# VH-VL binders against q9h9l3: the designs that were tried, part 6

Target 1, 176 residues: q9h9l3
Amino acid sequence: PRKMVAIDCEMVGTGPKGHVSSLARCSIVNYNGDVLYDEYILPPCHIVDYRTRWSGIRKQHMVNATPFKIARGQILKILTGKIVVGHAIHNDFKALQYFHPKSLTRDTSHIPPLNRKADCPENATMSLKHLTKKLLNRDIQVGKSGHSSVEDAQATMELYKLVEVEWEEHLARNPP

## First folded at step 1 (VH-VL)

Design af3 (framework fv_amlenetug)
Fold by ESMFold2-Fast, scan of step 1:
Structure af3 (fold): chain C 176 residues (1-176), chain A 122 residues (1-122), chain B 108 residues (1-108)
Amino acid sequence: as target 1 above (176 residues)
Amino acid sequence: EVQLLESGGGLVQTGGSLRLSCAASGFTFSTYAMTWVRQAPGKGLEWVSAIDSSGGYTDYADSVKGRFTISRDNSQNTLYLQMNSLRAEDTAVYYCARDYTGWSYGEAFDIWGQGTLVTVSS
Amino acid sequence: EIVLTQSPGTLSLSPGERATLSCRASQSISSSYLAWYQQKPGQAPRLLIYGASSRATGIPDRFSGSGSGTDFTLTISRLEPEDFAVYYCQQYGDYPLTFGQGTKVEIK
């Protein structure tokens, strides 16, 4: 019965060649897929590359975006003490400049039973799009102007639910 | 210093499967998006698939959707291409390449491997 | 899908001459997301230009790119012996990523 949420972030490119991934949108959903948080976030550094065809972020979204420090505080209040589900979630935590306890973190890109159900190698990092199509028979990230972090967070929670019982039992026997 | 080395190419029959690997060295692999590009003998370049630095985002050319799967193992600095239901028209040299922008995938490619030949025959 | 058409198919020139290569897109390429590559026999492609006009690291200044919208040009101001190769343009303004069919620059 510990509260569980799923998170997905969109990043824009900052720094040289736009190589640094900076948080520009965050979506958080509850266990049932209801949206708890969804805001555009203004990075503290100059945006070099909006990465629009993947992130869906445009200059217009930055006009009234929540400054990074404020958004980070809001997001951390939601995440603290909860089981947080994400896909390749280390990138989201890095963008948030946040360390979530490993015991409360669930990364759908590193759950061997989930890859096994999708007929994929257990040690490979499979995309959210691939796992969602294979296991939920649903196409995500098909929009013309980029991906929806809300859609991705919802898909991530539903993927975790497929292996939740098995994986929670594994973690109880083999604490991280 | 910066290098990509493909392996896994060879001769396979139509309908068969093959897995290509690309070993990266000399840069922080986990921060770069990667791609596979192929070139049929005597023909031009064709983009096959792209994957972001995290492995969370992928895209494929229509000609390979549903048959090929791109993946990566950042702990071992290795990119993969799983090829299933191979067709004669998949015969090509397969190159792995690094996206010049880093995290953002599917742009232009500044570092390329030497290529590995895949020959599909009936 | 954006189709890229390169012209001419083959350009026969002597060292010291100027080479002008064309790449035409079937529709406008957003933000001039166009790259140029050089490929020599038995070798992988080498990135020359990205963003239509930005030279990649280590590329000599005799290589220059220009253009926007649907019409793009690669210019080699004075051909050196090592410049005889096949050249490809590539767009990354939309998925799928596409390449032109190539222009062969050969010695006369």
Scores: ipSAE 0.006, ipTM 0.622, lowest interface PAE 9.1, mean pLDDT 89

Design af4 (framework fv_amlenetug)
Fold by ESMFold2-Fast, scan of step 1:
Structure af4 (fold): chain C 176 residues (1-176), chain A 126 residues (1-126), chain B 108 residues (1-108)
Amino acid sequence: as target 1 above (176 residues)
Amino acid sequence: EVQLLESGGGLVQTGGSLRLSCAASGFTFSTYAMTWVRQAPGKGLEWVSAIDSSGGYTDYADSVKGRFTISRDNSQNTLYLQMNSLRAEDTAVYYCAKVDYWGSGSYQYYYGMDVWGQGTLVTVSS
Amino acid sequence: EIVLTQSPGTLSLSPGERATLSCRASQSISSSYLAWYQQKPGQAPRLLIYGASSRATGIPDRFSGSGSGTDFTLTISRLEPEDFAVYYCQQYGDYPLTFGQGTKVEIK
């Protein structure tokens, strides 16, 4: 049995008009929600837009932040060989410039039973905030000061645990 | 300048194969998702396939699943579409497009297609 | 898949008039992940609006988007001659990505 972790990344805007998403924080939690990794990460490019309302990242967080190359190495050592749970996780893997095997990836934005439990169309892409409110009766990403990637990773793991038995059974019968 | 240039289109017989290429310049190709969109003569736009920045996540319209394969080479700044078992219904101008603005955090998908190539015509005849 | 239905199919208006284009989704679009594109004859599409209401870079303020759930609108407040074009809505709230069938705006 593979170990399981949940990941959530925060990105800031770099490049023209701040439209490039660059990794600026990463949080990884274990199955029980304990933090395994949580670091602010310094992009190699100039930050144009901190996207603070969503990312929670401010200029002070970039002081002494871990350089991208070093942080990426640390993160990939944690993820390699594990089942990785995330929400719209391709954005996180994109920011990490990393491919994780589909057989070991669990995306809570693409699990039909999870949407069904939330009274949402099975193939719709629902936000983490919406699913967490509907299924866990918990408000996350509240206020105007940005999201906590630790909070988001913890919520993502809890959401996956609601469908884990059913979904792992489905994947065993229908391997990707 | 930011630009995309498609190539590889042409006339092909039904059941044949073609590989389209899309050369990207003026932006950091490896950090953006890419997509192929086609338009049959005189018709509207139809999404064909998408690929994330890493090449690890792909998706396809039902009409092309099992026949088309999207891929990318980030070292060459090039997007590809391998088209097999071509049908007359695949006749269209094929555009590659850059997906604008990924969201912050894990809950956001693709945002609009902000840069498009000029398109390359694929004609499939029986 | 989410089906997008645009109406009307064709709008015939005079320069200076207001254009209102509708896009209706067969099911609710999460987070208002809906974009609008303009396509002129012989050209590739051009992004106008993303996220239902955010103007893309370089797009004049006469273009505005609104709506949520299943009903979305593109408004051109005062038509210019260069606005003669076909307009498409596109959703990215769920895979597969889908486009509406288009609305042609023609000047009388």
Scores: ipSAE 0.000, ipTM 0.469, lowest interface PAE 12.2, mean pLDDT 85

Design af5 (framework fv_amlenetug)
Fold by ESMFold2-Fast, scan of step 1:
Parts: structure tokens; sequence; C-alpha cells
Structure af5 (fold): chain C 176 residues (1-176), chain A 122 residues (1-122), chain B 108 residues (1-108)
């Protein structure tokens, strides 16, 4: 079977008024939740807004941060050929300027059986925090110091594991 | 032409449930954060809940936490507010509003719907 | 939470006059993340100013915002008949998001 990883990225604000989301941290964990990659990433554009409350990124993290082009290469080496799990993962891929095959992508914000288990509408996009609390009885993204992309990636993998068997069977019968 | 159209308001009894919807058109819904703001009759504005463009981040006012759930369907350009265990003090006009800022940077609201009235009585 | 206090509660003025509305925060607002809204009876609020001083698209230049830290001001340099409304400030520097109680600008 194909190897599976989970990814979560943190973005900072660049461009006019900080409205552009640029990659500033990426965490990737394996099936068991072990960290394969976790680096601060220096955007090629000037950072206008660190968004620290949510991203956890501060100016100090940029001092030894990996430049975007190098980090992107490292990350893509890990993702290529693997099943990649994420929550609202399109935003992570957009920040990475990367297209991952849909057949190898698992987005926990768009898996109807997962929403069903959480007693939520199948077509709605539920937050990672909500699904993790409902299904794993765990609080993530607590406090004001910013989110941990490692914690988010780990929670995302655990959520996927709850529906993995039934969802992989569904995808085998209904290939994307 | 940005348009936001709320629906689902009405009269409901204390302890009941209600689901509000906000249909968005005229813009790329999936790139904007969204919020619900309410206004009790003759009172000021009160923020209720916010959701980022991806649905990955949500937040709630303490007064509704645990009872209300915000969600969105980007494929249908629709925002939802599921309201459970309704109380008399939840009586208000509920507005759907759009933010141009990314959720992680905070929210201000550049376009608003016309609102839908929710009346909770015993 | 950050409490926003608007003053005065009611401002009675004539068309052509200058209106100055105050919004005071209980603690410093990060990055001047403060917005101003106008609301007329039976209507949804309308964004006027964001980031303390940036005018929203389509807003006339008679509306201006200023301030930082805890003290913010909305100024309407010359009141037009359509400007008589309730005005709200809102901070988005910290969660929960909070609004001021409103200032009513009414005809004298």
Amino acid sequence: as target 1 above (176 residues)
Amino acid sequence: EVQLLESGGGLVQTGGSLRLSCAASGFTFSTYAMTWVRQAPGKGLEWVSAIDSSGGYTDYADSVKGRFTISRDNSQNTLYLQMNSLRAEDTAVYYCARSTEWYSSGLYFDYWGQGTLVTVSS
Amino acid sequence: EIVLTQSPGTLSLSPGERATLSCRASQSISSSYLAWYQQKPGQAPRLLIYGASSRATGIPDRFSGSGSGTDFTLTISRLEPEDFAVYYCQQYGDYPLTFGQGTKVEIK
C-alpha cells in the first residue's frame, strides 16, 4: 500500500496590507504521528503581518528560517507519490505552489463519513478544532500563542484513521 | 455585485433548534472569511461566530459557545449557523457578513446581508 | 475581552456641521485593527473605515478615521442629510471580536 503522511502549514501575511497568505511553517507527520518535517520558512516577500495569534510565527523564527524555494523542494520530496492527508488542504498546496494528484489527496474537511460521525451536515466544512473535539475528545489550538502545525497535522492524521477503511473502499469504488 | 442572502429565521421555542443559511453570490466565496453578527431589538451589534475561508479555523462568542456551530460549504457558496438550546436572549436579527482579511489577521466586514429575524419565546 | 466605549451616546447636529465621534478601548488594540460602521433604521450596517484610518470602497472623503492604541476617532467633516444614523466601532485586534455600544447622530 502507498505510504501516507499528514501535513499542516502556517501562513503569514505578505503583499498589500498583509492580505496575501505566504507559507511560513510546514509540519509533516507519518501514519503514526512521528514528525518527518517541521521547519520555519522564509517567504520571498516582506512579511507585513505575522498573524502570531494563529500562526505562532514571530520575527525570531525568521532568523534561521529555510528560504521558500529550498523548503518547497524538501517538502515536495516527502509528498511526491504518497497519500497526503490535510484539513482544507487546498490552501496548503496553494501556499506551496504545488499540485498534488487528487487520487492521492485526503481532505478531512471534505469527507462525508467523518462529518456524519461528528453529527454534522455531510456537505459542510467543519473546523479541525471542532472535529477533533467531537471525535477524539481533544482540545487543540488552545490559548493565544498561536497554533502548532505539528499538533494540527497529528490531529488530522488521527481523524483520517477513524474513517480510513470505509473511505479508501469508497474511493476504490468511486475513483476521483 | 456581491450579494449575501440569509434564510432560516423564524419563531422557535426556548430549548429548540434552528439552522440559518447565508447564500453568497458575485464573488469567489472560498477566498473570504465569513461571520455571523446579531442585533437584539433596539440594541447594538454583537459578534457571534467567525470562520476562515478554508473552514479550518472557527471562533465563537462565549455566550453561544457549545450551543452554536458555524460551518460553510464552499462548493455551494453557503454559510451556516446551527443554533441549539436556544434561549430568550438569543432573540435578534442575525446578519451574515464577509471579511476581506484572512481569519488569522482578524475580521472586519465589508459586505452584509439584510439579516434574518430569530425570535425565541416560551 | 476588549471593551469599546463610544462617546457621546447621542450627537445632535445640523447638516453642514462637523461630527467627531470617539471610541475608547479598555486595552491597546494591536495593529490599529479598528473599523467603523454606519447603520440606518431597518438596514444592515455599512463599513466606513477599517485599520483605524483606511476608507472602504465607495465611502466619501468627508469620512475619516484616526487614532491608535486605546483612543480612536471617526470624523465627518460636513454632515449630509444621509449621514444621520447610528455609528459603531469594532475591534478585530483580539478575540472575541467586540463592538462599541454605538453613537446616534441625529438632527438638532
Scores: ipSAE 0.006, ipTM 0.547, lowest interface PAE 11.6, mean pLDDT 87

Design af6 (framework fv_amlenetug)
Fold by ESMFold2-Fast, scan of step 1:
Order: sequence, then structure tokens, then C-alpha cells
Structure af6 (fold): chain C 176 residues (1-176), chain A 121 residues (1-121), chain B 108 residues (1-108)
Amino acid sequence: as target 1 above (176 residues)
Amino acid sequence: EVQLLESGGGLVQTGGSLRLSCAASGFTFSTYAMTWVRQAPGKGLEWVSAIDSSGGYTDYADSVKGRFTISRDNSQNTLYLQMNSLRAEDTAVYYCAKDHGYDFWSGPDYWGQGTLVTVSS
Amino acid sequence: EIVLTQSPGTLSLSPGERATLSCRASQSISSSYLAWYQQKPGQAPRLLIYGASSRATGIPDRFSGSGSGTDFTLTISRLEPEDFAVYYCQQYGDYPLTFGQGTKVEIK
């Protein structure tokens, strides 16, 4: 079977009024939740807004951060040819300026069986925090110091594992 | 024309649950963050919850944390607020608002007309 | 949380006069992260100014915003009858999002 990883990225605000989301941290974990990659990433553009409350990124993290071009190359080498799991993963791919094949992408914000297990409407986009609390009985993204992309990637992989057999069967019978 | 239409408000008993919906049209819903803001009768505006364009990031006011859940369905252009363990102080007009940008750090720029939630006792 | 304090609480003026509304933050806010809203009785808030000084679509030139750091101002250069309303400032530089308590602009 294909190897599977989970990813979660943190973004900071760049461009006019800080409205552009630029990659500032990326965490990738394997099937068992072991960290394969976790680096702070320096955007190529001036950071207007660190968005610290959400991202957990502070100026200190940028001092020795990996430049975007280098980090992107490292990350893409890990993702290529693998099944990549994420939550609202389009935002991560957009920040990476990367297009991953749809057939190898699993988005836990758009898996109807997962929402069904959480007693949520099948076509609603539920937050990672809510699904993790409901299905895994764990609180993530607590406090005001920002989110941990490692914690989020680990939770995302565990959520996918709850529906993996059912969803992979569905995808095999209904290829994208 | 940007339109946001809230529904699901009504009278509910203390300790009860209610689910609000916000139907969006006139813009590409999936590219904008969304927020819920409430206003108690005769009072000012209070932010309740926000969700980014993807649904991957959410936040809540301390007063509703653990009781309310914000979610969105980008395929149906609909925002939701699930309200549990309702209290008398949750009585308010609840407004759905579109954020100015992709993430909810941009602040709201268009508002719906609101839906009234009245919690008795 | 960032606390926004608006002053005065009530501003009594006549049509044609200049209105100056203040919003003071408990912490420094980037000038690009403050908005002003107008609300009339029974209606939803309407965005007037975002980024401290940028007019929203369809907002007349008589409305202008200024300020940075902790001190922000909304100015209505020539008050029209339709401008008598409650005005709220709102910061979006940090979460939770916070609003001022409002300034009521009433006819004298």
C-alpha cells in the first residue's frame, strides 16, 4: 500500500494589510504520529502580521527559520507519491504553492463518514478541534499562545484512521 | 450583491439547544472567513465565534467556549452555530458576518439582518 | 483582550455640523486593523471604515477615519439627517475580536 503522512501548516500575514497567508511553519507526521518534519519557515515577503494567537509564530522563530524555497523542496520530497492527510488541506497546499494529486489527498474536513461518527451533518465542515474532542476525547488548540501544528497533524492522522478502511473502500469503488 | 440570511432563532428553555444557519450568496463563500456576532436587547455588539475560509481554524468568546460550535459547509454556502447548554444571558440577536478576507484576522465587512434567540428562565 | 473605549457616549448635534468620534484601545493596534460601523435602530451594523482610514464600498466621502496605535477617530464632515445612529469601533488585530461600547449620535 502507499505510504501515508499527515500535514498541518501555520501561516502568517504578508502583503497588503497582512491579508496574504504565507507559510511560516510546517509539521508532517507518519501513520503512527511520529514527527517526520517540523520547521519554522521564513516567508519570502515581509511579515506584516504574525497572527500569533492562531499560528504560535513570533519574531524569535524567524531568526533561524528555513527559507521558503529550501523548506518547500524538503516538504515536497516528503509528500510526493504519498497519501497526504490534512484538515482543510487546500489551505496548506496553497501556502506551499503546491498541487497534490486529488487521488492521493485525504481531507478530514470533507469525509462524510467522519462527521457521521461525530453526530454532525455529513456535509458540514467541522473544525479539527471539535472532531478531535468528539471522537478522540482530547482537547487541542488550548490557550492563547497559538496552535501546535505537530499536535494538529497528529490529531488529523488519528481522526483519519477512524474511517480509513471505510473511506479507502469508497474511493476504490468511486475513483476521483 | 452580498447577502447573508440567518435562520433557526426562536424561543428555547434554559439548558436547551438550538442550531443557527446562515445562507450566503453573492460572493465566493469558500474564500472568506465567517463570524457570528450577537447583540443583547438594547446592548452593544459582542463577538461570539469565528471560522476561517477552510473551516480548519475556529475560535470562541470565553462566555460560549465549550457550549457553542461554529462550522461551515462550503458546498452549500452555509455557516452554522450549534448552541448547547443555553443560558438566559445568551438571549440576543445573532448576526452572521462575512470577513473581509480569507482568514478571520481581517474582520467582518458584511452582515446579515440577524435572527433572535430568546432563552427563558 | 484588547478593550476599546469610545467617547463621548452620546454626541448631540444638528444637521450640517461636524461630528468627531473617538476610539481608544488598551493596547497598540496596527492602524490597518480597526473598523468603524454604523447601526440604526432595528438594522444590522454597516461597515463604514476598515484599516482605520479606508472607506468601504458605497460609503460617502463625508465619512473619514484616522489614527494609529491606541487613538482612532471617525469624522463625519457634514452631518446629514440619515447619519444620526449609533457608531461602533472594532479591532481585528487580535482575538478575541472586540467592539467599543458605541457612541450615539443624536439630533439636538
Scores: ipSAE 0.000, ipTM 0.465, lowest interface PAE 14.3, mean pLDDT 86

Design af7 (framework fv_amlenetug)
Fold by ESMFold2-Fast, scan of step 1:
Structure af7 (fold): chain C 176 residues (1-176), chain A 122 residues (1-122), chain B 108 residues (1-108)
Amino acid sequence: as target 1 above (176 residues)
Amino acid sequence: EVQLLESGGGLVQTGGSLRLSCAASGFTFSTYAMTWVRQAPGKGLEWVSAIDSSGGYTDYADSVKGRFTISRDNSQNTLYLQMNSLRAEDTAVYYCAREGLYYDSTGWFDPWGQGTLVTVSS
Amino acid sequence: EIVLTQSPGTLSLSPGERATLSCRASQSISSSYLAWYQQKPGQAPRLLIYGASSRATGIPDRFSGSGSGTDFTLTISRLEPEDFAVYYCQQYGDYPLTFGQGTKVEIK
């Protein structure tokens, strides 16, 4: 598998007290960081809490947003059969109501060599912002308007590329 | 030392306008989000407005939306609050504060300025 | 908006006693994004705790924060004379940013 993409999703709060995380934006980039997909997504349930500070989602983004069922179909067509890179990617897959094979999943929050390069404990879960600053000398998720899922997906791909050769060799010897 | 110093408070008539300033020193002002918090005499703290590090994002409490404008001048290390259409209920000590920053989180306040009193009367 | 309700409104204690202050949110606060502040008369508030449990620089270890979801607690293990003040909780889990109404810790 040579085809690799990185994904980052933004979620809003639905259900009682806005406690349920529902997909409201998804960005997917290719190996070089080019955008393959970036859409606002309308949840099937009433949005109780936009979580704007983190998601960057506002009511205006929902006006012509792609309905969840349609967006999910489009996204899964891009992800299926590819190596998918993400940070704490289980949250993205949960929001998509999707199971991606572990053998094709790369989670930059759980790659020991990446933490090692950042002078962090190998068994710790480090934030995307911290790893990007330490290893790429770049500030992401700046300001209070919410995170850019495109920016996060691009940073995630670049972080993975720092350990790609080492980690792919490890996985070939130790299949998940 | 990290310091914030408010100025511009005073007495104004109902319907009037006032501009508050907050001078920052001892840190790289342009990298931090800033906020205004007010406290009416004998009452608790009320968040008023926030501005991100670039000035590209602002937010306001519902009680001041459309009347107050937060802005910043990163070249002068100064935060502003333009207050229009003032009401008696806007009478308060106004504090500027820096938002803390730790990895991807922000929104707690340290340090705070000394505060400047705004009194609105008829 | 997320409403924070502090209890009790007033806590009357003597130096040396333990103070326990409650802050309840109307909805779950993301990532335990809750801070605690101390305010003395005529002074600006001072940060004590952020992220529900992280002590700010220079804050004595007798101050501790705990909790998650909707229920948060500030504990002062052994009150010193300088600890008699008003305490506020503040959430930064979502906009608008909101404060509790305050708990006054006063000398009996």
Scores: ipSAE 0.005, ipTM 0.500, lowest interface PAE 13.3, mean pLDDT 87

Design af8 (framework fv_amlenetug)
Fold by ESMFold2-Fast, scan of step 1:
Structure af8 (fold): chain C 176 residues (1-176), chain A 122 residues (1-122), chain B 108 residues (1-108)
Amino acid sequence: as target 1 above (176 residues)
Amino acid sequence: EVQLLESGGGLVQTGGSLRLSCAASGFTFSTYAMTWVRQAPGKGLEWVSAIDSSGGYTDYADSVKGRFTISRDNSQNTLYLQMNSLRAEDTAVYYCAKYSDRGWYEYYFDYWGQGTLVTVSS
Amino acid sequence: EIVLTQSPGTLSLSPGERATLSCRASQSISSSYLAWYQQKPGQAPRLLIYGASSRATGIPDRFSGSGSGTDFTLTISRLEPEDFAVYYCQQYGDYPLTFGQGTKVEIK
């Protein structure tokens, strides 16, 4: 059987006016929610905007952060050949400069049965915070100190497990 | 007004190399991500490569990965595409295009150049 | 990869008629992750619609986009002579970035 992991990344602003999103932290958890990877990552470009309210990243986290090229290699070794679960996961893969096969990708922001269980329109994009509160009765991304990518990855895996059987059957009948 | 002018296209032999340029004017080039999109004769559009405003982040279509390199010179307002190990299948009009004001993650393109034809033959 | 299938391949109409162009995705994408372009022979593509329904700057009101999930539509309410062209949809919700094969709107 293929192993399954969940990922969540935090990005900082680089480039003019901080309009480029660069990877600055990545967390990966296994099926049971155990942490497989959690590192601060140093972008190759100058950080203009830490986006601390959302990312939780501060200058101090960059002092001994893993350089992007090395971190990317480590992360890809964990993701390759596995079913990868994420929320709006396209953004994480873009930050990693990586394409993961669609057949092995599960995006909890685009799973109609999950939205249905949350009493949301099936084709709407719902936030991780909203789905987690509705379906797991848990508040994540609270306060102004930034998000925990570990917490987000764990919540994402738990959300997927609610629809796993139904969605895997759907994908078997409707392969990418 | 926004203007994008491609140059450098021409006839090249299989296995050869070619460098395309795109001269930008009418906007602050250094603040926008840029892309190359190609179109084979009589066919549809195919995205080739993208580069962020700094030049530090690049993306490539699988068909050109390892052979093409996108780069930019913000001091000259110029975008480049270095094309190596060219194949007959790379024959196309190559368009330079500008990202919209929404930033790097929004891959739709609000202004396009006129294109430059690259013909690869044996 | 997300495959975009446009239909019909060719739409033959007269000036003044309504044109309805379809773009279907092989998997669900957010309605905000789709754009439409117009291309005339010998010319570069021109952005018409982004985010499935937002008209680009300078695009006439007769062009409108709609749809969500896997089904998207470009509508031209009353064809003008200048509107006879090839139209492409493009998704930007997932990698790799993909375009539809195009719908040619031609004079009947």
Scores: ipSAE 0.006, ipTM 0.493, lowest interface PAE 11.9, mean pLDDT 86

Design fa (framework fv_fezakinumab)
Fold by ESMFold2-Fast, scan of step 1:
Structure fa (fold): chain C 176 residues (1-176), chain A 123 residues (1-123), chain B 111 residues (1-111)
Amino acid sequence: as target 1 above (176 residues)
Amino acid sequence: QVQLVQSGAEVKKPGASVKVSCKASGYTFTGYYMHWVRQAPGQGLEWVGWINPNSGGTFYAQKFRGRVTMTRDTSISTAYMELSRLRSDDTAVYYCARDWYYDSSGYYEFDYWGRGTLVTVSS
Amino acid sequence: QAVLTQPPSVSGAPGQRVTISCTGSSSNIGAGYDVHWYQQLPGTAPKLLIYGNSNRPSGVPDRFSGSKSGTSASLAITGLQAEDEADYYCQSYDSSLSGSVFGGGTQLTVL
């Protein structure tokens, strides 16, 4: 009954030695995988390390990037009141400086039935790349030019759909 | 329009502390870092440090660590810089400046500046 | 002493071109950090003139331009006008100091 979206964020290194993870791109897709939001985001701190091999973010992406405060408002408007799906989603919420209700959060890195279908230990934290290859027979996060947050959000939604009925029934009987 | 309004001039004795304020208006105060930069009479610009008004996090230039404290009050969109154990060579105009844009090869772009607060330290 | 090196003064006649240099080191401009430029008219606060090596904020005339090469940056002013008399400061980030660094300032005199 509630609308559902999937989110994936890319972070760059800010602060001393680039060790702080700051939001620099966010992609949100709907249930069917259509893109609702995909923007480069300008951190409020200097970027020390673009982490391009993982983030896919380069200096040119920052030139017309949306400032963090404005982007955060836009993103939160999309997420509020919806079921939000992500993989290791606490990292995304931390980068957004946002608390989403646990009852409306679905983390594909912590859904035991999903691991079970992938022949992985139920309580292990499996990577998005591994689960996507095992269950969807698709390679994501390939190459040296960084990850696509759109690709990751789409894969995350597709993974959740494999267990949606079972997991929503479980949550209805065992609220978080 | 963006405005940074600073407190008035201060005269202090060596060993005293001074607290300068910078009241922001015309933008979202918590959306931008606030830096402090000083300029001694007839001299160049010297960076003191920054505060993130959203988190309250701070970072200070090595020269000022142990003597400077930066704080903010989000309810009145005001940033503060307190400098303790004042010496005569702390005599300077102290500016607050807003930080708007970053990239990996650049750092700190001060797009709007307060008019400055003259702090005179004399015996 | 300032971390970035600028000439203390430059001068030119109305209509002429002047260039103000800003020399850094391997820990700042040479490390790839961008250079920003500020104009300070007598008795006023500094004003952002050029950001990110070569970009102009809204309202800055195209007579002002910036460039960067290696460990150095330059501010060029064409068509000099009397109102351009001011101090000009370059600024960058220094990784060894983990903070902002300024040039010593250049006083521009229009003859």
Scores: ipSAE 0.000, ipTM 0.456, lowest interface PAE 18.3, mean pLDDT 86

Design fa1 (framework fv_fezakinumab)
Fold by ESMFold2-Fast, scan of step 1:
Structure fa1 (fold): chain C 176 residues (1-176), chain A 126 residues (1-126), chain B 111 residues (1-111)
Amino acid sequence: as target 1 above (176 residues)
Amino acid sequence: QVQLVQSGAEVKKPGASVKVSCKASGYTFTGYYMHWVRQAPGQGLEWVGWINPNSGGTFYAQKFRGRVTMTRDTSISTAYMELSRLRSDDTAVYYCAREGYDFWSGYPDYYYMDVWGRGTLVTVSS
Amino acid sequence: QAVLTQPPSVSGAPGQRVTISCTGSSSNIGAGYDVHWYQQLPGTAPKLLIYGNSNRPSGVPDRFSGSKSGTSASLAITGLQAEDEADYYCQSYDSSLSGSVFGGGTQLTVL
């Protein structure tokens, strides 16, 4: 229907003392929230810290995970030429080692009208969990299983839809 | 072992639609992107688009957007390409082709097509 | 028109060497995207001949080789044989089109 997708990635710690964030899962949904892509991804470096409390990634998820280079190619095929919605999306693009055009990028952590609707300061970077609860009356990222990147991508798309008309008009008048 | 079997030749009138099938066997159908490429008589290869058989996600070349639809049925490992509002210059052999898997490849190294169907001739005439 | 430029024809005698060029631009080969080559015998589907600039699939003889430099790629065929008579196509990815792109094809005649 519409050439817009939402993305959410989970990262694990690699490199010295686990300080490097490496892609370990990616979920992409379409405008209606249907899953287009959802895979565990094997980083090219040894995983030092699964960051399970936040990522939801465990050692067992890596057994059949898609190697980073292959997964990156699959993901970029889906993203290229589309409007991509995400929350703090620069982290996702960095993990993918990918530059997406700013004109086709929508970051729900940097949309002032969205913060206004949530009764939050326009210049604050609010968490996806907070905005989703305030605007959609929905709890996400609940419990000890870690975050669901599918759930996060779906919530991100729904949040964007609340301001889509207003924000697209703003971008048309103020091109990035 | 790995094989792509396409449906038979079609003759259509201008304005009609055609739907070509491509049945995969000998590999995990949902593990590889499927591409569609056409070739007009005596002319070169022209890329039409791809489908991800796992998700159903598609991407079409600009020239064909609005006229082409790619789908698949995972229960019978079959991909489909439907082209509508046919014109005489759509006369071509239409190929399905599997995107190659290279364990060491990164984006976009594996945009090559390692297995091809035999092609389906679509003739558009009045 | 094709996005990648190839000479329309090339010819050689048995045992000779021929090269087929493939010229792109900054949005495809010039951007670092790999080049792949296909051989198409008369009346048949294309067959993968070279992938990832220089790799040969199983069954492709070593007299076929590929290379890439800057915005161009080349296919070299040494020790020409009659069965090499075919059309040859290069392929890459174009970032501005977000899709696969092909050369116009080169017809190889073995004299």
Scores: ipSAE 0.000, ipTM 0.468, lowest interface PAE 16.7, mean pLDDT 86

